VHH binders against Geranylgeranyl transferase type-1 subunit beta (CDC43). Designs and how they scored, part 11

Target 1, 376 residues: Geranylgeranyl transferase type-1 subunit beta (CDC43), of Saccharomyces cerevisiae (p18898)
Amino acid sequence: MCQATNGPSRVVTKKHRKFFERHLQLLPSSHQGHDVNRMAIIFYSISGLSIFDVNVSAKYGDHLGWMRKHYIKTVLDDTENTVISGFVGSLVMNIPHATTINLPNTLFALLSMIMLRDYEYFETILDKRSLARFVSKCQRPDRGSFVSCLDYKTNCGSSVDSDDLRFCYIAVAILYICGCRSKEDFDEYIDTEKLLGYIMSQQCYNGAFGAHNEPHSGYTSCALSTLALLSSLEKLSDKFKEDTITWLLHRQVSSHGCMKFESELNASYDQSDDGGFQGRENKFADTCYAFWCLNSLHLLTKDWKMLCQTELVTNYLLDRTQKTLTGGFSKNDEEDADLYHSCLGSAALALIEGKFNGELCIPQEIFNDFSKRCCF
Short names: E, the ipSAE of ESMFold2; O, the ipSAE of OpenDDE; V2, 0.75 times the mean of E and O plus 0.25 times the DockQ between their complexes.

## First folded at step 1 (VHH)

Design c03 (framework vhh_7mjh_2)
Fold by ESMFold2-Fast, scan of step 1:
Structure c03 (fold): chain B 376 residues (1-376), chain A 120 residues (1-120)
Amino acid sequence: as target 1 above (376 residues)
Amino acid sequence: EVQLVESGGGLVQPGGSLRLSCAASGFTFSDYYMSWVRQAPGKGLEWIGRIYSGGDTSYNPSLKSLVTISRDNSKNTLYLQMNSLRAEDTATYYCAREDYFGSEYPFDYWGQGTTVTVSS
């Protein structure tokens, strides 16, 4: 599928398929926590298989029953008797007097069900309004940012919980899946102006997005994807867009390029990192940052493939982090393959080929099919 | 293999102090943000605070005056210092590695937890 090499594909497709299939069958116990891991594992595995042209709906539709059981709908003990819904990570972690619905498990479940083509769920079972109300409750009224879940005593997003650009992305992606497209659609459930204000406040002085004016590509991808789903990328100044493109291009490691150090040749250059992307300045290349950086560039400029060294990042992924014996992709040349890097490395290659929707992190064909059936 | 191992939990009397440790292995500890999270019996997860790679911290405002998070990158160890403990601080305490890789859940690896019981 990698036409950039102008020869036979160096992608070990059969091995990658077996890698992802093994994770669905065995559900690795090396991961800690019970709440989030299984939904995330299902998402990364189904996504990876779908990227490699496996008919996941035909082969893995049996997982839909388990996922549907994790969809809960409940009435909050508030003045309005608000009905909310969403997904929990584990049925065994249900606390009788508290909701365990959270934004990450909800997004992973929804995206997995989209890839598995569970149109019956989206058309007849999903209560889009109650799910959107759950998202609404997760928005912090002071900052406009989002937390992952509700406080069990107040039934509102807890002011003491962690909030950042990742949850802004997840919240908006869920609302988009529920059918929100225009500002009027989003405004029914969230304070869109406060959210935009929060996102803009996370701009770094010299480009990119990040916490405490520390730019990094993961938060940048979340912010840009959120703005794209809100049809609000045009609200970014031309200078900030140009600065962010420049910052992202400088994340690609090359023998002439630099990790941050503009006034000196890159003394930290590692040949094993050549062509890969770093997530932030003065760090090593990582497979996942190929996806986060390329998605960010794609959202900012139509010429992104001409501006970055796509053949070099392809060679980094296929020659350095692809595992030809086991399948999958590792973080770097020294580590073993894992689900997260295998999925995002595969997604980065698919994005280069124009076959991946980076804003929702699913294959483009799957997104197109879903859009024809499930918009409200 | 990434591992996070908490220690230092146990029984403590109200008003007492306790320091929890989290030993990290299998990754470059200094490159990651780390958090402490707790879960009281029968309740949901409550975020305590975060420490950035350089040592800066941010805390749950309700706990800021009662807890201090620190790290020793040379020992690959994360710490939670707790003072003026109350019965309501009885919980299982988890250290967690933060994944700031975009849209994912903020914690990609958790320790097994260490139990702190505050009672007379």
Scores: ipSAE 0.013, ipTM 0.288, lowest interface PAE 9.0, mean pLDDT 81

Design c04 (framework vhh_7n9e_1; at its last look DockQ between E and O 0.49; V2 from the best seeds 0.00; counts 0 for: pae O 6.8 > 2, grease 26.3 > 24.2)
Fold by ESMFold2-Fast, scan of step 1:
Structure c04 (fold): chain B 376 residues (1-376), chain A 122 residues (1-122)
Amino acid sequence: as target 1 above (376 residues)
Amino acid sequence: DVQLVESGGGLVQAGGSLRLSCAASGFTFDDYAMYWGRQAPGKGREWVSGISWSGGSTAYASSVKGRFTISRDNAKNTLYLQMNNLKPEDTALYYCAKEYDYLSGDEYFDYWGQGTQVTVSS
């Protein structure tokens, strides 16, 4: 039987807090090889603690001030001596004639600093224009898409990098944090029309966004969040919005709904997926896709909670992937808790409660404070 | 470091059978779900079947259910797809895929092999 979501809390809050705290405590003893993931570890840990009402700025501000050391500002060997800046994943990754600045580490660092309420840094130290110039250099001039880093010989976007919707989202999110709000703001640094053209070209025939005409909920969330930050969701056709909503609703695994025939006709179908969301058709439910799918639905329709089975996904997260002994959330019921799924599973629950800003992937109260103080 | 090498494709007549294999290296095979996908000429990629890390759970596209069987041998780091009662519409390049790695920067991408061609004549 399905459980009610308004009963006594089944969330093991104290154990989740300890889970995220352990990840922060392990960082000083980690090997240098683990440093490539260090910025992501900091982001997911601080985000998880903040979702569970820990005042991270009061408790971890001094400890996590380490992130300021990863801000790098450099001059490119181009005709104009362009000054760029951004964040590196590790200070020990010093490669001659190459930049270690990349879009993912830059976004993780900026979001972590926002959650730590490092307002002095944002107001007085952070060179937002040089950050924006780095993002500008990552845009491909022909398609308008973005790559994660620059080629050391050309000082242009890396020719070997993939140009997909993830990097479009990261680029626009960084520019938004730097103060871009209107089309005129974005146009100062990027070709916004070419970017919009690229995003629209990644629409799949029957709804959703993805690569190789394959709908994917992660790419859909990236595309919709990018359009939301560009104030351009209204440029999507009504038909595409409705098709995408329908596709997203069918990503929720249910023995009584869209997946009933799978459960009845496939003896190997795993009923432990019931209530969870899949990222792609014919794949298993996964904790992180609860967030990506619900964020996408939230951005497309104000009625999203009435359209999807929020009680079933809550029960999937709390009964199947929540680890009551260790804290944290796993990818599925067969695996151990990990930091990524713990953060995004917690974010999905917070989004259902109206306490999470999915567009920047931070708690709503933190977004509100940032908007009032540093950059609106 | 992740390498997936598919084999076992070929030309078969409708109603025939083929068994595909995928040899995996560069990662701990029994820590990841594995998948078979396919792409027919002029069409997008289609996920065909999936299997959990332990082999305890499997899933199939409705188009292949009852005809295809996914399995794995964790001791040999090998994924299999047994294809029975093949139809002309099963003609495609078949790919082995490893589940994404959440902290590698490829959180949305599965790793794909180079594929093995299956052609079913009428």
Scores: ipSAE 0.547, ipTM 0.819, lowest interface PAE 2.4, mean pLDDT 84
Fold by OpenDDE, look of step 2:
Structure c04 (fold): chain B 376 residues (1-376), chain A 122 residues (1-122)
Amino acid sequence: as target 1 above (376 residues)
Amino acid sequence: DVQLVESGGGLVQAGGSLRLSCAASGFTFDDYAMYWGRQAPGKGREWVSGISWSGGSTAYASSVKGRFTISRDNAKNTLYLQMNNLKPEDTALYYCAKEYDYLSGDEYFDYWGQGTQVTVSS
C-alpha cells in the first residue's frame, strides 16, 4: 500500500495566479500592438486563473466590456441579406478587408464570456442564430472544412486559411455554444455529413489525425473533440481508436513507456523529456502536447489514466516546465513561461484531476454551470 | 525572437526565373507550416504558397500554380520559392511567413519577414 506521501503540492498556485493576472493587466497598455491576439490572451489568462480556483467572474468582469465591443453584427452583401455576427480581433486595424469576423476570436470570446459567467449578455444580446450563420458561411461546400474568417463585405473566406481540423473544431464548438446538440441542430447551419467526411479523411493510416497522413497530436485532439461535440465518436472504427490510442501512448517520452528504445534510435530524444508528450514522432516533448495527447486519450477511453503514465506527465510539468519563480509553464525546460503553454500546461494538470472539460477546453465547473443555465 | 529573412529577389524579364530564400530563426522551424506571400503596389497582401512542416504537402494560389514551387530544408531552417515563367503581374514584395499556432487573431501568420522585392519587366 504505497502511502501516497501527500508531499507539499509542487504546484506554485500563487505564482501561477500572478502570472496569468499579469498578462491580463498588460492588455490595455503594452499590447496595443497585439490587438489581434487580445481575445486569445483573455481566454488563456481567464482559463488559467479559473483552473487555479480564482473566481474570475467576480474579479475580471471588466474585460467583458472590451470583448462586447468587439461583437459585430452585420448583413452580408449578398442577395439574401444574411445577418451574421461574431467577434473581431481588433477594431483599429482598418486594413482594407481586415475587419473580418473571425472564428478563433469568436470562440475565444464566447468561452471567455462563459468563464466570466456573462450569461445575461449571452441570453439577451448575443444573437445565436446569426453567430451560427456566420459559422455556416465559413464552411467550405466542397470539402466540408472551415475557413477561419469571413470578409463580410465580399462574403468570401480568407485565401490564406489552411481550413484544417483546428477550424473544424472551432466552428463546431461555436455552434455547440450556440445551442446545437443534435445532428439535426447542426444540420440547420452546416453540412454535418460533409464535415464528418472531411474529418474522417484526415485519419492517418497508423492512427491519429493529420493532414496528408501526418499524424499530429494537436489535430488529433481537435478532431476527436469535434466528433465528441457532434456525438459522433462512435463513427470511428474500433481499430482506428486502438491505433490512435497506441500512437498517442507512443508520444509519451518515458524510460518506462513505449519510447524506451527510441533514445537509441532517435537523436532527438532528450532524457529530460521523461514523462512529456510529443506532438509527433521524433520531436521533443512540449508542454502543450501534454494537454493535446491527454485530451485525446481522455476522449477515446475512460481508462486513459491507466494506459498512460499520468504521474510522469505531472512530474514533467511540475518539475521541468513549471516556472516556480515567475509562475506559468514553459514550452520546455529551457525557455521562459509563456501564456499559451501556461494555459495548456495548467489544463493538462486539471484534466488529470478531472477538473477540466477537454471538449470545450474550459474548466469542468464552468462547463457544468454553463450547461445548467444555458439549457439548449 | 522569430526572425525571417528573405532573399533572392531582383529584376527579371518576363518569362524568367528567380529563386527566393527565407532564412528562419528563433523558433523550431520544422514545427510549423511556412508560407510565401506577396504584396503588389497598391494591393493587399496575397497568399502565394504554403508548405507543411514536413514538406509533404504544398499549396499554391491559382495565379502561380504550375509556375512556382515551394520547398523547404528543415536542416538549414530555410524556405524556398522557385519562381518560373515570371509575369509582370508577379511584381511584388515577397514575404516569408510562419504559421500562426495559437489560432488567434485576424492574421493567419505569426510573423512576416521584411520581404524581398521581385520586379518582372515586360
Scores: ipSAE 0.017, ipTM 0.413, lowest interface PAE 6.8, mean pLDDT 85
Fold by ESMFold2, look of step 2:
Structure c04 (fold): chain B 376 residues (1-376), chain A 122 residues (1-122)
Amino acid sequence: as target 1 above (376 residues)
Amino acid sequence: DVQLVESGGGLVQAGGSLRLSCAASGFTFDDYAMYWGRQAPGKGREWVSGISWSGGSTAYASSVKGRFTISRDNAKNTLYLQMNNLKPEDTALYYCAKEYDYLSGDEYFDYWGQGTQVTVSS
């Protein structure tokens, strides 16, 4: 009789769960609100735990109730007395703009609550109209892009913040979570035509998206995800899509797989980078760019797994940046694991396995459940 | 261990010029956008000027546009702010900052330096 064997698991799932758990267990102190990135920490930790099959809604729902305390509804000092709402990063006003609602904290909170299945809060406490109006106020009327928060003096987009593709994605993702699906839905709150014009203006000559014709895989993922949520990917020309796919494939560092030429992409080959992705030309591979590049490819073509040899990026993640003793993933082979790269490395693996929704950056099963509950 | 060290501040008469420097260490400098902020006496912090990771894109607050120029030298891990035609209202503690960027991902929040004092007389 034949003995059954399965090779040892290459993924140290139990260590990863412990890694994310440690970051989440250190939070809950709302009276110590100087740290404006708490919502991001919650999002990355819950995402990681959910990717590794922890029932986060059963285990962390009550513990994370302080997120709800950060939901703020306010009336603007404008001629219309506009009511807006969103999530703040801090309840203590000791850092400029830390106590104002902003787009990133709002998205992180909403996505975390979706993963925690806090649907009662979505249906009763969250005022989706005022949330969408906050997004509307963040849009630059002349460019169509978005800033992260409002200037307290003018009640218009903040002059202290960038307006780029990152915030376009965040804005559209929030509206999508609030129920916008059609162009007409989005147009109730934002100028979709100007937004599309802005996104298209960020196309680079040789493919991909960036700023000042400087292509970057993170900005590319933001642009493509935004277009996907707006049902507008088909507005990209076939040539631009082909150029972008080619550019993305050349971000993979390898002499062994994804048709890379050393002289065209990276001035020197680094063996520790083999299989990983860089964010732009002549940079080293980074765990997070595995996710940003793979998500971009996934949105552009159904053949993405065949075009980039996913075995190579899996080997990079598991053999070079997975930290088997502590759990988590590092930026590169030379650094310790951190929460951000641990979340995105895990997400990249889940995306390859078809278990991750790249457009909203949450597990696919969570997205499916949310979508059924919020159907039109 | 992120370090941002500002220098070049001081006392300057109105209409004068001053150049601030920010030496950066402890992170991959050319992966991050950077900005200058300031805090005037009795006022909140305000953003002054920002620059993309490559230096290819810059932005300015309306109060300084046309007078201030931000730049960076990625080979020296240094951020600069050239300030011309200074006004008394420019008096503030000026600090450089490493912008949080979830696309580049090393940090959960902006890091700010200790700042350098700029005082514009009369």
Scores: ipSAE 0.016, ipTM 0.479, lowest interface PAE 6.5, mean pLDDT 82
ESMFold2 (binder alone), look of step 2: mean pLDDT 81; pTM 0.812

Design c05 (framework vhh_8cml_1)
Fold by ESMFold2-Fast, scan of step 1:
Structure c05 (fold): chain B 376 residues (1-376), chain A 124 residues (1-124)
Amino acid sequence: as target 1 above (376 residues)
Amino acid sequence: EVQLVESGGGLVQPGGSLRLSCAASGFTFSDYAMGWFRQAPGQEREFVALISGSGGSTDYSDSAKGRFTISRDNAKNTVYLQMNSLKPEDTGVYFCAADYEEFYGTSPDEYDYWGQGTQVTVSS
């Protein structure tokens, strides 16, 4: 009965492109207001535009100049005179004998440069070894996890930062971008065995990953992407993989429950959430969890599209959280569109179409081009 | 009453040059990105070149890059396509198109307004 099955007419591509572009154009040139998270804003905006096939390298090459200025290479005042490098979020505060380099801004900058195809800078100016040394310094020697930045007095991982699966992912993604592929490559910079031990310690009893035995789809995606980049997914037991797949499939909100498993009444069912994914049990669906859950399923099983209700999540994204007047995607049907959910909702749709690399969170075509050009 | 009127098409020998013009009326010209598309007999429309509303950004198809130049005169509400080193494969009807959003695809579906087209024939 549906005549509209043959077109992308349900996706308001022009409005989505304009939504992402507004965020790049409306950033003030002053130090007031909207510049606080500019590296993240650039990443989400460029990523969204790239997902919708905009030639971002032709249109936004001028943002490369701003990003390049945030690359810092410095010598630590340690016994070894260690040379490190990375990206800072702001040029406003540069305290003598302190470093403002951090893992999230470094990853956002590197991924943005890759999407903008800044390969000349990446191959000739970027000091990958000093960048990898910065990542090395962020590893906790006791448990193998990572923190976001260094303590200026000790030149070791910051004691005030949390160490969790998000920073493990960011650290390994940066090293992968720098050319690490084999265990031998990673072992040059980090204690890979301790990192693996930490990740395995974050497994939940009944599947998935999360702090304090509380499963969470965001942490699960970070852990699985990290293991994929380390070529270590096979270190997970078959039972844990099966339990995690089952847990992830039950995160999809549906009046039918999971069609491939026991038909239980979904306690989290709400008509406005139908087809969407929740981050944890008994919570509402959220656009970003469509990406985190589908990426996790993709990494665990080749059959994920046969196990998951991909039409329902597509309908949730296009009919519930897509904003046809403003462009962009919202967290849920009640909120306005924002950059984070617009980027990850677009990424989820691209992942379903086989056009997105979830392990590095960039379009598949860009990942393929990067893989051919950049080596350690 | 939005109108786009193309001119400058014609017959030219391989290796020759043509300059296409598109005169726009009925909208605020500088607020629109302008594109050129072409269509060979029996084929769908394909992207050739585009220019932003300000003229500060341009893009070209792989087949046009290095041979064609797009430009605009906002005071005259006109966009141009300078075509050099023309090949028989460049033969087709060339269409002018306007897109309110600068952020573009190579798809004809991205463009809001279209001209009637002008014929370009490259043959001996």
Scores: ipSAE 0.000, ipTM 0.136, lowest interface PAE 16.8, mean pLDDT 82

Design c06 (framework vhh_8cml_1)
Fold by ESMFold2-Fast, scan of step 1:
Structure c06 (fold): chain B 376 residues (1-376), chain A 123 residues (1-123)
Amino acid sequence: as target 1 above (376 residues)
Amino acid sequence: EVQLVESGGGLVQPGGSLRLSCAASGFTFDDYAMGWFRQAPGQEREFVALISGSGGSTDYSDSAKGRFTISRDNAKNTVYLQMNSLKPEDTGVYFCAAEDLYWGSDTSEYDYWGQGTQVTVSS
């Protein structure tokens, strides 16, 4: 049945800008080096501000100083004396003293620098080859997957570390930012065929990607974004693409579609979820899964807006999870706004408007400028 | 059948130390970020500490920073919270939680939760 309410609330742009600005203003100006989450906070805040048309390079360039200090370049104790570099989120004093370069902080820093248009540093100071060599060392030789950091004893990815599709995405995104475009470019640093084999092994029987044949929209988005950056989406079978599109469309919670027979489609259906997307079967809708599902659909078909109920997800985001008093977006109707959901909810709306590049998780205009400057 | 079982709570005097453990089963432990959260009587559940699946990245609340250390043993499917210099305001039920998509301090991001272990700091 049709809803009694006509259309979504307006986007409260000024309140959303203030929400993201508050998160940057609450960060201490002192260089304490203990808070690894600060790199993520900077990334999500700058991304959200950029989505809402704030000139972030003019207003927030002061955060570049802190990020640049967390760029580490070091020589590994190996036969080749390999020079690696990357970004650390925390400078901690442990005995022995350890500074850990990791893939997530490296990607957050690079994307933040791109959004802040730190092109002089990016083009002249940043050692892209040593960044790429760090990524190379994070690849597992047996599986082709990636871990977030290196084992200090072996100078290789630890065999006990997590190596899921998220780290595959982060690794390939870093290499792409460093200038890799063709298979030959990627092959200079990683075993691309082994990575593709790993990604394909994470396909689920009835579509989508996930660990142990359990489809998940977050893993699906990471896998599809990775394949897109590798120019390898065409390696997916037509059947798998169609099955994945069908699975993703069934993630939209709606009395007007996927949840018409809620007891059969999702035993956990909540009326307040109407129009939103769930990350996996039999779960509640969540603001972040709107981004992960819409990004996945966008990567699989040019006509994704014809297949999705984009008006319903827009209504869910603006009427249910948008916080008109504080700014920002919450996970669901019951919770307060947080930085992660505020960024990804804003990104989902920007994707619908054609203003966001989901493959690198940055605004489309920023991506276009980066592509013109750093691929030449 | 996913299960998280916390242990190591108890009564301790101000300035004392406790080590909490969380044993996990029913999922691929190293694919999940693990967090510790606490809840005082009549208060909302708040973030304490977080560790990535590999153990390579950690994060702490301002109140825990410098006093608490989170660690994990993926071979034993266990996450730990070493709590030093305990204060009366650290009193609460401490919960272990697992999250598989993106590690963060938001309680809503965590897929699996333990039943909690009581920590009381009093003389």
Scores: ipSAE 0.000, ipTM 0.148, lowest interface PAE 17.6, mean pLDDT 81

Design c07 (framework vhh_8fcz_2)
Fold by ESMFold2-Fast, scan of step 1:
Structure c07 (fold): chain B 376 residues (1-376), chain A 122 residues (1-122)
Amino acid sequence: as target 1 above (376 residues)
Amino acid sequence: QVQLVESGGGLVQPGGSLRLSCAASGFTFSDYAMNWVRQPPGKGLEWVSGISSSGEYTTYADSVEGRFTIIRDNDKKMVYLQMTSLKTEDTAVYYCARGDEYTFDSYGMDVEGQGTQVTVSS
């Protein structure tokens, strides 16, 4: 839907490619005093380029050497001398006892390596078992949820970190990338039953998932993607799935059809948001929530394209948040393009076209290639 | 190293006013929407108010609409909650939270601080 068969594309593909390439070039050379998540920049940029059909392996394979420098393997001071590994976001760490390995940077690095097709490193050099042990240590034994990093003084999950559904998704995605498929595979590293119990406890009264009983489409996408990777979507009740679908459909701001009346009753309704998705009730539309909501709908029902107004969200993304001069996508029609919204807006369009795997947040062709090579 | 440090709470009489402050560090403050959430005694967390990254759009829970005002200063990396006409039902620990820009590169992007206690009593 992004491009007509014999006509010009509505998508400014060349500008989007240049936008993502600029962000890779803005990675700071050795620069102290700035906390920049370089792995996130690499992931969003390479993902965006891959969505727009750039052969990132050929053009950016040299970045594999740089990314490999962020791989840390260490021995914990515990009775078993546990070997863990993962990726850091910055090479400059001067804080004594600071946790440098974390779940988000590890996932971003692994997904980037998959998109760059660094399968030789993945299959022969990367210590998947030590990565999985790091994930294991991040699980809270009482709740089954995950924190992003360890307190290396205690070898336990950081007490100051959040343990919400984002980190459950990241943890399970890392284990999936490391080869976990069956419940038995996951059970080797995590308490899968406690994790499922935690996810189910985050269900909201009117459908959807959230934090603190507040429904939120980002947390809903993380919960559903986690359940999909655990082959456990069927554990959700039919009523909860129906309620969640209805809740997600009400997140689309619409000037058309039956949803027009309900959209106009929302406190945050603005006609400039027409077709976009809000993250939660009584909020404005945001480019990233197009992805989180559409991914959630896709995971819940095969009929999702018939149920939501896909033409309206496409028009919102291409006509309101796409930046034709700079490339990229902004959060809304008032702001400038940024890397996060550019990646997720592009991913939302690719998901509508059937070209994106929302469960691992990578292009579908990349997922297919990964599956062929890493079916051990 | 994302930090959110709340301040400005205290004991106040019904009908009074308080201004809460939140100092942000460790991230590009101007790229993120900010929210205030509260936890009344014996209850779960309740969303109170939100402000867009630019400061142009604000939203409020029905219970505080017309009484509370959320403001931000991107140059100072501050978000504020101006509370007026306070009621006993507003008694809670108040937290600021990085809200609408849900990202996977965040390290504890919700409620990290100790919050600031607001007690409305007579």
Scores: ipSAE 0.017, ipTM 0.297, lowest interface PAE 6.3, mean pLDDT 81

